VH-VL binders against q95uq1. Designs and how they scored, part 38

Target 1, 197 residues: q95uq1
Amino acid sequence: MSDNHEEESNVPAYVPGKHVSVDQLKQQDAEDEALKRYKESLLGTGVHAPKDDPRKLVIKEMKIQIEGRPDTIYPLDTKELIKEMKTKPFVLKESCHYKITLTFNIQHDIVSGLKQTNTVYRKGIKVSTEKHMLGSFAPQALAHSVTNPRHGWEEAPSGMLARGSYTAKVVFTDDDNEEHLSVEYAFSIKSDWKSDD
Below, E stands for the ipSAE of ESMFold2; O stands for the ipSAE of OpenDDE; V2 stands for 0.75 times the mean of E and O plus 0.25 times the DockQ between their complexes.

## First folded at step 23 (VH-VL; framework fv_indenebart)

Design aa5 (at its last look DockQ between E and O 0.58; V2 from the best seeds 0.67)
Fold by OpenDDE, look of step 23:
Structure aa5 (fold): chain C 197 residues (1-197), chain A 120 residues (1-120), chain B 115 residues (1-115)
Amino acid sequence: as target 1 above (197 residues)
Amino acid sequence: EVQLLESGGGLVQPGGSLRLSCAASGFTFSKYAMSWVRQAPGKGLEWVSSISPSGGRTYYADSVKGRFTISRDNSKNTLYLQMNSLRAEDTAVYYCAKRTPSWDDWFDYWGQGTTVTVSS
Amino acid sequence: QAVLTQPASLSASPGASASLTCTLRSGINVGTYRIYWYQQKPGSPPQYLLRYKSDSDKQQGSGVPSRFSGSKDASANAGILLISGLQSEDEADYYCMTWHDSAYVFGGGTKLTVL
C-alpha cells in the first residue's frame, strides 16, 4: 500500500499586490536595496511617457515561430492591422513545434500581473481556454518581448480530430482587470504544409 | 441594455459636501473603467475623474484634485463621486460615463446626469 | 490656451456637407493624437460618434451613420468631423475630445444648425 504522498504543491496564492504606481515606487524609501534593485530593474533608464497616447500597453507585433519554417509576423500597431489578422490564418502542421512571441511597449505606469487569455474555437464551439501569466512590466525605452512557452516549444495537436480550421481570441488583462488588447486570429492544423485540407 | 443612472445631486452651499452615485447595469461593471464628466449650464463638457476597473487607479482633473474622490463598489455595480469643499464653479450636470477597453478608450455609454447646484 | 478649440457655431443647409474643426494648441501635433467626436442633443447626454487618428486607425460608433467621418488637416493642426448629406436630426452640439498629459480634454463644442 504505497502511500502516494501527493505533495500539495503549495503554489503560494498570488496575492494581487497593491497597484504600486511608478510614482509610488519612486517615493518608496530608497533604503530597501532589494526594492531599489527591483525599481531599477523595472524602471530602467529612459521611461517613455507619450503625452498623446493613454495606453499603458501597446502591442507591436505577434510572431508565430515554427521550427524549420519561416516566421509569421502579425503587426498590431493599428486597429486595421488588428482586424486584418483574423483574415490571414497561419498553418500548423500536426505535431510541429511552435512558439509565440509578443512584442509590446509599456507606457506611463507599471502594468502588473499581465495575463494572456487565449480561447480557441472550432466551428463556433469553444475547444480550449488557456491562461498565461506573463508578469509585471515597467515602462522602458526598448520594447518588451515575451515568448510562450518560455522554454522549448509547443507541439501542435495531431490526428484526424485535430485537423481543421480554428479561430481564436486572445485577451490581455492586468491585475486591475484592465483590458489592454483583444485580438482575434485564425489558424489551421493540417497534415502537411502543402495540403489543401 | 447598458444603463447608467446617476443620483445624489442637489442644492448645496459653498464649502459643502455632496456624494454622487451611479448605478450601472447591463454589462460586467468590474471590467470597465468609469468616469465622471460634468457640464456647467450652457457650457461645454469637462472631464472630472476616472477610475480603473478594480479601483486601483484614480485620475482627476486639476480643477477638482484634492477636493473630489472617485470610488467604486463592484459588488454593487456602483460608481461614486465624493465632492468636498464645493464651489460655485462646480455647478453642473454630472454624467457618469462608461469607458471602452483601453485599446479603444472612448466613453461609449452615458447616464442622463444628475444636477449639482452650489449656491449661497 | 485650451488644448482643443472649436468654433462656437456652424450653419449649413439640408443635404449639404458640414465640416467641423477641432484645432489643437500650438506645439501639439495633431498627427499623433486620437480625436474623439461626440454629439449632444438638447436635454440629452453626449453620444459617441467616432475616433480618428489616421485612415488606418479609426473607429466608428455603433449605429453611427456613414455620413459621419473623421479626418485631419495637418496644415491647420486640426481634427475634422465631416457630415455629408446633412439632415435636420443632425442639428446638435458637437464636441471633440482627446487625451493629453494624463487627462481627457474636450473642445468647447460647436453648435450645428441645419437651416
Scores: ipSAE 0.768, ipTM 0.888, lowest interface PAE 0.7, mean pLDDT 91
Fold by ESMFold2, look of step 23:
Structure aa5 (fold): chain C 197 residues (1-197), chain A 120 residues (1-120), chain B 115 residues (1-115)
Amino acid sequence: as target 1 above (197 residues)
Amino acid sequence: EVQLLESGGGLVQPGGSLRLSCAASGFTFSKYAMSWVRQAPGKGLEWVSSISPSGGRTYYADSVKGRFTISRDNSKNTLYLQMNSLRAEDTAVYYCAKRTPSWDDWFDYWGQGTTVTVSS
Amino acid sequence: QAVLTQPASLSASPGASASLTCTLRSGINVGTYRIYWYQQKPGSPPQYLLRYKSDSDKQQGSGVPSRFSGSKDASANAGILLISGLQSEDEADYYCMTWHDSAYVFGGGTKLTVL
């Protein structure tokens, strides 16, 4: 598939204003949950500035949705779970329709222009490299989710040349060129969901 | 091989200024955040300042905020520390340190340091 | 007062083990912090050794012998650097570090003497 690029222009706007405490703003709108979430995203909250963790991006989960099949869910909340991902490949049946959802938290400050670069390998040979702009994200109470593709489904490749085992590496960077995370994972494209030797 | 070479230290009077440089090689400099860490004679380590890979974000210890400015020139693979309004307590060896990506964020490589002495 | 506190010195015999402590300030729980350890020999910059948060979230520095390991003592609110099989080359200053409240914070350092 072709590279998709999102412009960095969707950075949440800073709202300059008079000196009103964050607590006062939250109390005034406590009964409107949607407005509360919006104000918290603009003003930040102390809940999302942990004193013990400097990370701005904390990945929580990767979900592979396959049309007509149960979801495959990888919890990624720990370093060990992320490292284990390459030893627990998921399976795509050729020509299946799928989409991938990433769930993550943002801490401390806005992350502007978050991008993912996904490089796929077969037998150590690069097959593709795709770059996707994910957007700009502020700390908020609910985790952020992004789904690729945004609309519809991806279709897995098919045919003898496409079937096989793949490894991949996805890297998350931002407009400050900071590399927030690198995840290695694996998958296979097969003619059937069940894999036999 | 990662190499970090600090320069620009010296003897200055209180209230004076110095500009430290750190020449980096052996890695893609623009991909990594960088920091300054100092060590007063016979004392422990103290973080001074950090800067994001692009230079778009800067961070300072309270003891130096408003007096020191961290910067970088990615085209020259060089980190800088402009030190103004120097005080006797700024006397230290200043180390340039490379950081790791934010997931495992620590100082994995350090330069040999450059000595700053503030004395009247 | 200090976020991280270390004993100023520690002596241990060759071949024995040394347990270096890094105690967090009262009110800060060591369980949620990543504790980083550095070795510094005279006339040299610090060298990264390892970090420890839990047995599932730890990392050994490149080329650092496995006889160096990290752990925590929850009842003492402390990170621990264990050096087993002490060698004369292990004589050095040891610093712990963590990130706390928007700053990197080091302990005062422990001078390890191998007698």
Scores: ipSAE 0.641, ipTM 0.826, lowest interface PAE 0.9, mean pLDDT 85
ESMFold2 (binder alone), look of step 23: mean pLDDT 92; pTM 0.925

Design aa6 (at its last look DockQ between E and O 0.36; V2 from the best seeds 0.61)
Fold by ESMFold2, look of step 23:
Structure aa6 (fold): chain C 197 residues (1-197), chain A 120 residues (1-120), chain B 115 residues (1-115)
Amino acid sequence: as target 1 above (197 residues)
Amino acid sequence: EVQLLESGGGLVQPGGSLRLSCAASGFTFSKYAMSWVRQAPGKGLEWVSSISPSGGRTYYADSVKGRFTISRDNSKNTLYLQMNSLRAEDTAVYYCAKRTPSWEDYFDYWGQGTTVTVSS
Amino acid sequence: QAVLTQPASLSASPGASASLTCTLRSGINVGTYRIYWYQQKPGSPPQYLLRYKSDSDKQQGSGVPSRFSGSKDASANAGILLISGLQSEDEADYYCMTWHDYAYVFGGGTKLTVL
């Protein structure tokens, strides 16, 4: 074991400032699509780096698409709207086919290895935890969208044990282990649709 | 029961070096960004540096960039600040501070501080 | 010019209200900034109180009494910390903070004296 506090303090050789220069990006270039887009944005126009907001990820919307039915859309661009997710549950008919699209802005720097961890609860008891890798995203003026699954549909659970009211928490983290967002939401699984509700 | 305990402060001449440590307990250290904030005698607070939960990203105030290096050892639950080329204006109490997740982005827990004095 | 400016001192009577201001530099609009507030007593580190951006984007620190609240005065370009029902224990230094241009920035602090 060669570890000690002084050797640990001397490990870093790189000290970034407020902004990443073009020269630093070229020296640090790991060739992937998100890094390439970020470098191109810095060299071109429309770099999104607001001076009043440190967040790298800013959620805008969650959309639930259900095969054969109108979309359910949650605007999430305020803290209050995010908090309201828990009080405005959506409904899934058992065995229905659905997909979820998230719309978000990335600002300041690349978010590498963004993943979501979704934990579902029934009556306060954890019933599942699912992790999905979303990818890497560059800052830009236009929002990013990601849909899960990328192809086809997800199928809702079925059976009498599946039906009921659920709460859930989705957490977004990256390769730096930074938690960018946590959203608590609610849904129910029913045997039939309640189109008027 | 979050606790942050700074150490490594002392008296040093201009141009010298010191290494500060902050021992963390009562929370999952590797899940949270950490910062150093300092306070000169009779003066206000000044943010010095921050580090991401994994240690993969570091940030510095312009006043210390190039002279100070923040790091962490998540296996030892310890935050560090290597201070080189110290100047009289670096004289301060140095606080270790825990950040909330980036979407809340404030310092929710602070240590008691360690004093750095730079004088001849 | 400092990003955040606070008056050096403020006095108020027990039971009254104190309104502490945190003024942003000319050319920076308070309306789009999150203003954080910390309390610091002598010999102690700061403690987080609350954050305010708007009525739909605010947060009270854990265990912080509701008599502490945040707001903004757009005409003065300032964040406001209101402390109502002042108690002697509220005597402390108060710092505002924001994130601006890749740095956390603190005001100079206001010493609140409760006569």
Scores: ipSAE 0.636, ipTM 0.828, lowest interface PAE 1.2, mean pLDDT 85
Fold by OpenDDE, look of step 23:
Structure aa6 (fold): chain C 197 residues (1-197), chain A 120 residues (1-120), chain B 115 residues (1-115)
Amino acid sequence: as target 1 above (197 residues)
Amino acid sequence: EVQLLESGGGLVQPGGSLRLSCAASGFTFSKYAMSWVRQAPGKGLEWVSSISPSGGRTYYADSVKGRFTISRDNSKNTLYLQMNSLRAEDTAVYYCAKRTPSWEDYFDYWGQGTTVTVSS
Amino acid sequence: QAVLTQPASLSASPGASASLTCTLRSGINVGTYRIYWYQQKPGSPPQYLLRYKSDSDKQQGSGVPSRFSGSKDASANAGILLISGLQSEDEADYYCMTWHDYAYVFGGGTKLTVL
């Protein structure tokens, strides 16, 4: 009976504390080596904030991953690309397994309590709203990547009522109610990948 | 319709204090960053201060840092600027400005302004 | 030296085109900056016109005529506001703006006279 001690990665429960700026974090006498390491882990070594870009969250791409199918990648670096996304709907086969990965950079300061709100519409009528807490992210050299769901796959709806064309809006907000990005996209649910329905 | 209405301007002596208010309507105030921009008589625009939607982050121009405090009451849809240790060079029309979301980052709406005159 | 520099005044005839410049300070590359433009008429607050970073990153304000456009001159290290088909109502002060190092920075403004 091998006691698989699942090392509960004690990700310290993000206590929504006072928004501590990176500068404030830097000024806090890291007498605590643990805090210093935490700060270093969050702030990374040598990440220079761009002086020409005020954005705290810069989304690079949204990737739709469908099991057994090629990935669909939407670059989101520019407003034009964001607008183009809506014109290029992706297809979900009913009952397929899919996940969405967001790649983004954090700049200047910690983005705390990043939340993704997805609203889906069919024929102009709201059909669902989902809110996902993504977490808190610090500036670092490498882009962050978040996948939903974190584990496993989401199953696409099935049945005659599920099939059709959809539009969706995703909004990224933090705990300061700052909207970092709003994008619209489209997708269709089909019975088959080849069905011209 | 978005409306921003500044108030609290007036005549004050050097070293005095004044508190400006900006009443906002026509949009969800708590979702948008707000700023103060001033314009001295016959001069250009100068950014003064900005505040994040929830008020957790504030930014100041070097010219007013340590003297001015930006704040907001989202329950009242009101932006404030506390001005202390006023100087003659602070004489200006003060505009309340709404900022767009951070990914666009411009001032889409402006109030009519309130006049602050610092004179002996 | 100011981050953004604008000529104090510019004059042009009705129907002509006007090019307003916003020059960035030496050492700052205009290519990486978003330049915002505002119009201010006498006795009124500024109004947003447009922003321009590149042809793939530009935005026109709501209700702003298409005769207003943004561009850049890399050789001059400047943002450009182009106004084609000048009308009398275009007479105003024009300000460029950018974000730089945690501050919004305005140019000194250009007074455009339509003669």
Scores: ipSAE 0.744, ipTM 0.884, lowest interface PAE 0.7, mean pLDDT 90
ESMFold2 (binder alone), look of step 23: mean pLDDT 92; pTM 0.935

## First folded at step 24 (VH-VL; framework fv_indenebart)

Design bb1 (at its last fold request DockQ between E and O 0.53; V2 from the best seeds 0.68)
Fold by ESMFold2, look of step 24:
Structure bb1 (fold): chain C 197 residues (1-197), chain A 120 residues (1-120), chain B 115 residues (1-115)
Amino acid sequence: as target 1 above (197 residues)
Amino acid sequence: EVQLLESGGGLVQPGGSLRLSCAASGFTFSKYTMSWVRQAPGKGLEWVSSISPSGGRTYYADSVKGRFTISRDNSKNTLYLQMNSLRAEDTAVYYCAKRTPSWDDYFDYWGQGTTVTVSS
Amino acid sequence: QAVLTQPASLSASPGASASLTCTLRSGINVGTYRIYWYQQKPGSPPQYLLRYKSDSDKQQGSGVPSRFSGSKDASANAGILLISGLQSEDEADYYCMTWHDKAYVFGGGTKLTVL
């Protein structure tokens, strides 16, 4: 068994650093009032740190919004639901406009530099690898939500070479290079979809 | 194939020090949390320490806090455990263990172990 | 009080079933915990078998036969490892594990003897 996955990056290499606990962060900066207020807004009140779950990142759902159509929502609460994404592909019409919204909880400590690495395959052949920085997030009771793109819409590719079935793998990592979750999913790009009326 | 090979065990007097090493191969070492788990003779398993992929986060069992230091050198694919102020109760086989990605959170590969004996 | 408690030993005949228990400390509800199981044979490191939290959140280790399964007994506040169709090579020590309050914790282990 090898964990060696092919990964290519356009992001500058990060020098790993020691991550500090929420309590250490508060003490470390207690003398700077402006920085203290900023860090408290990131950390929130009532740090969420369940005793039965070590995960710092818990993905709750992925939502695909297509302009002019009902949303496609993938709940990701369990390993079974995560595995089902590969067998329940979504469809994009060529040139359609879409957004992807990710909903997640952060537990225990700040996750700094959360990023997704998305690798897309066609017929088993890698066709792209893209990295997207999601940001830094503090633990809190309410879920965080991020939408890509943040403004406007993404446009699906078009043309004979773009149409077809795709598989993909998205990996969520942070500045500590911790892999929090890897999700396999599938989609198709089609020239038309009659149920899209 | 994933392989973990511990070394650095031996006989030491109480109050002494040892440094354990674990050479890793067959996976991208810098991607995973690594851990030490020990087993005293005739006894059960006890988690000792864990270290995040970059080395920026370290975790220790209460029984070893302040005496043991976990570290890693990702350029050498090597995990370390510096053990200071050793006591008789630290006598054990020390296993290097690889953790799965954090969602699954279990030890999927273990080394054969290295034996530490603290005489007293 | 230990977080996880296991009986020290259990014996069963070849072909029978063994039910190994892993009891959580009073005040901690087994229902919200993932319970992991490891097998260890003499002179060898532990090997991961499986984990169980619920029927929708469970996992069998790679190459682990289906005669090994996990469950929970809520009334006993315990995780359960069931080994059916016992074979002589199943004779080993079995450890449960969970993550609780910033630490990985193991039970004391059960020595399974197959007579």
Scores: ipSAE 0.642, ipTM 0.833, lowest interface PAE 0.9, mean pLDDT 86
Fold by OpenDDE, fold request of step 25:
Structure bb1 (fold): chain C 197 residues (1-197), chain A 120 residues (1-120), chain B 115 residues (1-115)
Amino acid sequence: as target 1 above (197 residues)
Amino acid sequence: EVQLLESGGGLVQPGGSLRLSCAASGFTFSKYTMSWVRQAPGKGLEWVSSISPSGGRTYYADSVKGRFTISRDNSKNTLYLQMNSLRAEDTAVYYCAKRTPSWDDYFDYWGQGTTVTVSS
Amino acid sequence: QAVLTQPASLSASPGASASLTCTLRSGINVGTYRIYWYQQKPGSPPQYLLRYKSDSDKQQGSGVPSRFSGSKDASANAGILLISGLQSEDEADYYCMTWHDKAYVFGGGTKLTVL
């Protein structure tokens, strides 16, 4: 009778760090060179927050990458483009390998605990909900990029039950429960890459 | 239906303190940034303060910074504004306002307001 | 100088069009700013009307008639609220709003009278 001691991997509960504003970080005593370097590394030299845009998270694009296929890029810079996305479904061949890359800018403050919630619908019925922790991001000169999965590829579902048209809603929230963006998109799972004309 | 109900207004002397409350209903309060906007008698609108959904971030107009404190109790669906060191120029109707998500970033719902009068 | 400036009052006839202006302070380019518009009737709180940054970034409030539209005049460095086919019920105060440098800023408001 082998007592399988399931080692409860005490994954330390991610205690959301105290929201330290960039301004608070700037005001913290410059006397610690290490802290200054850390601040500089986080804030980059010369990152100016725009005075005309209150957004902390600005999604630039969503890129669908399919192995052996051209990338599908959805620009998301404007409300119109966001609305248009759902009218341009992408196609996944069953059992294909794909990944999604998000490109975005962070402005004004650190966005802590950025989370992506993806809900998929088929014929108006919820079929899945996935939540992904993307991480914490500071303002920087270059856009951030996050790819899911981080390593490797996701395999598209296969079989007769998987084939069809889907709609999805993705919502980006942070640990302050602030909704930064909500986007609807559409896709289809097909047996082949040929558009059923 | 979304409802915002302000309370706590009244007459106060200069240098006095007052605490406003806003009771929210009809939506998931903890998901939205909330704000106070005031309107002096016969004058325009002035943004006063905002607080993030969890309360982790607060923002203030320069005119009230250091004197006013915005807070919220999500368990009670209530927004607060603690006003200290009140001045005559703080006399106004104070509106509680719900903000849409940051992508749209407008005040979609407003309360009826509560009147604050600062007078000797 | 105020970030947003509005004329104090405007009068127009029923059925006519009214153009309300929201002028940004010199040195601030209206082209990059979202301009929000609110309507306030006497004894009531403000009501959101619409947002306009560009034709590709605009939003109409729920239940707001299509006769209300937003635009910009780059030459005047101003946001514009156009009200076509004026109705008596359109008589109200109109406020523009923007976000500038970590604050929401309102214009002084325009009182629209429908004569």
Scores: ipSAE 0.836, ipTM 0.929, lowest interface PAE 0.5, mean pLDDT 91
ESMFold2 (binder alone), look of step 24: mean pLDDT 93; pTM 0.940
OpenDDE, look of step 24: ipSAE 0.778; ipTM 0.896
ESMFold2, fold request of step 25: ipSAE 0.631, 0.610, 0.594; ipTM 0.827, 0.818, 0.819
ESMFold2 (binder alone), fold request of step 25: mean pLDDT 93, 93, 93; pTM 0.941, 0.941, 0.940
OpenDDE, fold request of step 25: ipSAE 0.830, 0.828; ipTM 0.927, 0.925

Design bb2 (at its last fold request DockQ between E and O 0.51; V2 from the best seeds 0.69)
Fold by OpenDDE, fold request of step 25:
Parts: C-alpha cells; structure tokens; sequence
Structure bb2 (fold): chain C 197 residues (1-197), chain A 120 residues (1-120), chain B 115 residues (1-115)
C-alpha cells in the first residue's frame, strides 16, 4: 500500500501586488536608498514616457525561430506592418521544433500580470487556445523580450490533418484586464520546407 | 446593442456633493476602460476622468483632481463619479463614455448625459 | 494657450468641401499625435468619426461616410477634418481630441453650418 504522498505543489497563489503607479513609486520618500535603487532599477535612469503615446505596451517585433532554419522576423513598429503580418505567413514543417519571441517596450507604468492569449484558427474554425502568463514588466531603456516556450522548443503538429493554412490571434492583457495589444498572424504546416512553387 | 445610461444629475449648491452613475449594457463592461466627459452649457467637451477596466488605475483632469472620484462596480456594470466640493464651473452635462482598447484609444460609445447644475 | 485650437464656426454650401482645422500649441508636434474627431448634433451626445495619425495609421468609425477624412498640415501644425460633398445632415459641432500627457484634450469645437 504505497502512500503516494501527492506533494501539493504549493504554487504560491500569485497575489496580484497592489498596482503601484510609477508616479506613486516616484513619490514614495526617497529616504530609503534601497527603494531608490529599486526604483532606479525599475525605471532606469532617463526613461521618459512619451507624451503623445498612451500605450503601455508597444510591440516591436515578432520572431519565429525554427531549429535548423533561419529566423523569420516580423517588424511591428507601425500599424501597417502589424496589419500586413497576417498576409505573410511563415511555414512550419510538420514535427519541426520552433519558438516565438516577442519584443516590446513598456511605457508610463508597470504592466503587471501580462497574459498572452493565443487563439489558432483553421478555415475560420477555432482549433486551439493557449494562455501564457508572461509576468510583470516595467518601463526600461531596453525592450523586453519574451520567448514561448521559455525553455526548449515547441513541436509543430504532424499528420495529414495538421497540414494546411492557419491564422492566429494574439491578445495581450494585464491583471487590470486592460487589453494592450491584439495582433494576427498566419502560418502553414507543410510536409517539407519546399515551397510548392 | 451597447447602451450607456447616466443618472444622478441635479441641482446642487456650491460646496455640495453629487454622485453620478452610468449603467452599461450590451458589452463586457469589465474589459473596457470608462470615462466621464462633461460639456458646460454652450461650451465644448472637457475630459473629466478615466478608469481602467478593473478599476486599478484612475486618471483625472487637473480641474477636478482632489474633488472628484471615479469608480466602478463591474458586478453591476456601473460606472460612478463622486463629485465633492462642487463649483459653479462644474455645471455641465456629464457623459459616460466607453473607451476602446488602448491600442486604439477613442470613445466609441457615449451615453445621453446627465445634467449637473451648481447654483446658489 | 490652449493645447488644441479650433475655429469657432465655419460655413459652407451643400455639395462643397469643408476643411476643419485643429491646431496644436507650439512645441507640440502634430506629426506624432493621433488626432481623433467627433461629431455632435444638437441635443445629442458626441459621436466618434475617425482618427488620423498618418496614412498608415488611420481609422474610420463604423457607419461614418467616406466623405469624411482626416489629414495633417505640418506647416500649420494642425490636424484636418475634410468633409467632401457636404450634406445638410453634416451641420453639427465638430471636436478634435488628442491624448497628451496622461490626459484627453479636446479642442474648443467648430460649428459647421451648411448653407
């Protein structure tokens, strides 16, 4: 009678920290050098929020990395580029290993509990929905980069039923339920890398 | 259909208080930021306040800062504006407005407004 | 000086074109801002018309006729709402709006009369 002690992985319930605005952080008495350093580390020296852009999350790039293949990079600096991305599908060979990296800037405030929801469609029918908690991000001089999966590779589906053209919608939301970004992209799953000319 | 219905307007004396409400329907209220915009008689539009979808962040115009408080109850699909220390200059029609997601950031739906008159 | 300045009134004939201006205060570059436009008819709340930042970043409101378009005049540091083929129903107040430094800012509005 083997007592399988299911170790209750006490994943500490992510208590969404009190939304402390950058302004509130700035107003907190600079008397604590540790707090000042923390603020400086979070806010970086000289990160000015743009007065003309209300966005807290500004997407810069989506990168598709495929093992043994060149990277596919989508610049996303403009609305036009974002709109055009869905018209330029990338190809995944069945059973290939791939990962996706998103690069973005954070402005004005800390974006807490950033969540990515990825919904994949085939011929207009929902095939899958994946949700990923990305974490919290502060304004900083360097763009943030998030890779999914964080470790290793994702395997592309295989088989006759997997092959074909897909569209995906990615939505970024924070713990305040604010939608920061909605983008669409397209991809195809093929049996080989040879473009059917 | 998206509907926004303001209420709570009325006549109040200077220094008085009033609480406005906006009942929202026809959309997932908790997913959208909301705002109050006012219009004085015969004047233009003035943004008053905004609140994030969950209410974690609030923003105020300098003209109302420290006097007005925006809040929301997502369980009731209701937006509020608590107005204290009212002044004659606060006399206006107050509109409740729905904001689109931050990447678009405009007011796509407006209520019919509720009238606030501050007079002795 | 107001962040956004609009002429108080404009008159144009039916079928003509009207150009409504929204001038940004000096020191604020119109080129980097999204300009939002709203229409308000008497006794009604404002209605969203369109936004314009650039030709690659523009959006038309649902149900808004194509005769409404946005542009910019960099030399004047102004956003422009163009209404082509004016109709009597276009008689209204028009407001421009920007987001600036954690606030929404409206222009003073232009009353358009269609004569």
Amino acid sequence: as target 1 above (197 residues)
Amino acid sequence: EVQLLESGGGLVQPGGSLRLSCAASGFTFSKYAMSWVRQAPGKGLEWVSSISPSGGRTYYADSVKGRFTISRDNSKNTLYLQMNSLRAEDTAVYYCAKRTPSWDDYFDYWGQGTTVTVSS
Amino acid sequence: QAVLTQPASLSASPGASASLTCTLRSGINVGTYRIYWYQQKPGSPPQYLLRYKSDSDKQQGSGVPSRFSGSKDASANAGILLISGLQSEDEADYYCMIWHDKAYVFGGGTKLTVL
Scores: ipSAE 0.837, ipTM 0.928, lowest interface PAE 0.5, mean pLDDT 91
Fold by ESMFold2, fold request of step 25:
Structure bb2 (fold): chain C 197 residues (1-197), chain A 120 residues (1-120), chain B 115 residues (1-115)
Amino acid sequence: as target 1 above (197 residues)
Amino acid sequence: EVQLLESGGGLVQPGGSLRLSCAASGFTFSKYAMSWVRQAPGKGLEWVSSISPSGGRTYYADSVKGRFTISRDNSKNTLYLQMNSLRAEDTAVYYCAKRTPSWDDYFDYWGQGTTVTVSS
Amino acid sequence: QAVLTQPASLSASPGASASLTCTLRSGINVGTYRIYWYQQKPGSPPQYLLRYKSDSDKQQGSGVPSRFSGSKDASANAGILLISGLQSEDEADYYCMIWHDKAYVFGGGTKLTVL
């Protein structure tokens, strides 16, 4: 953030910066509503504090990219859409390469240390628990996006023991131990892309 | 079973101070946001203050900002409300309330309340 | 004026229905809000009943009988608590609540009398 703007030794000129508070910026232009609205958008304070929605984290979608295949996209901004994930499992062909992108908004306040805890089950038996740090995020007009893995691809497991149906639960928490969302979903690992119907 | 037990109410003069406590049991206290809600005699409910699970974020109704301080001690499973500069209008039963953890923000469990009376 | 307005009292007979209104202030549209309802009997703390935003976003509290339901009247800018098949134990104060502009806001309450 601000520390990433420190000058480098190979930069020849020093330009002194002036810092003003967010409150000072708003006061300078209090009589101009259009400019105030624009400044709030630039500072990430405008529509990001809805009066009717207390949520700090709003998950918009989950996208599964599979190398050589069309993307699978789950919209997630309602409870019914989140509930439908469990009833509409996605398919991974064994050894396929995939990425998962999460798109979300942050409202009201900065969320520090947002993380997900993902627990995967096979036949009701827990087979893994993984925690991923997503980062710290401020409210802004444009949605945030996080892709896992950050580089390259993840590879689906293979073999007779790996193939089958899985269920999973992901929980989003922050450094204040606030639980923002819990989602249940399902997937399967198969030897081919063709359906079993 | 979830239990919330308020204490620390009493009679005070205007301008005085009191500290309310709420002892929690039957749930993992540190996982949940907590709130104070009050009810003046013969009147309705008024939200007073809320605190995040770790205590790192606090929220106040405009009527109490600058006078009341919410806090918690997760090692003692206890919620607190420090009330300063008390006014006659602060006379009420004060309820301790537990908040739900999902994006569905309501008060699912309430204590029996403790009575604060501010009079001269 | 007040963010939420409820009538002070309502009377109905056993077995009948009662419709309790919670009207939002002009400029606050009921359509985008979750309306929460609480019941309070004399000498007791409030108890959560249910929440309603829409047919796809509603929830009944644990152990709350199905004769309690929520809805909205958009033309009146109001949330509605419907209690059908009234029983004597339904006599209580009923509060609506919303989260609005960084605060939890309660209505003034309706005293329901079952005669």
Scores: ipSAE 0.661, ipTM 0.843, lowest interface PAE 1.0, mean pLDDT 85
ESMFold2, look of step 24: ipSAE 0.598; ipTM 0.813
ESMFold2 (binder alone), look of step 24: mean pLDDT 93; pTM 0.935
OpenDDE, look of step 24: ipSAE 0.770; ipTM 0.890
ESMFold2, fold request of step 25: ipSAE 0.577, 0.569; ipTM 0.809, 0.784
ESMFold2 (binder alone), fold request of step 25: mean pLDDT 93, 92, 93; pTM 0.936, 0.928, 0.937
OpenDDE, fold request of step 25: ipSAE 0.835, 0.829; ipTM 0.930, 0.927

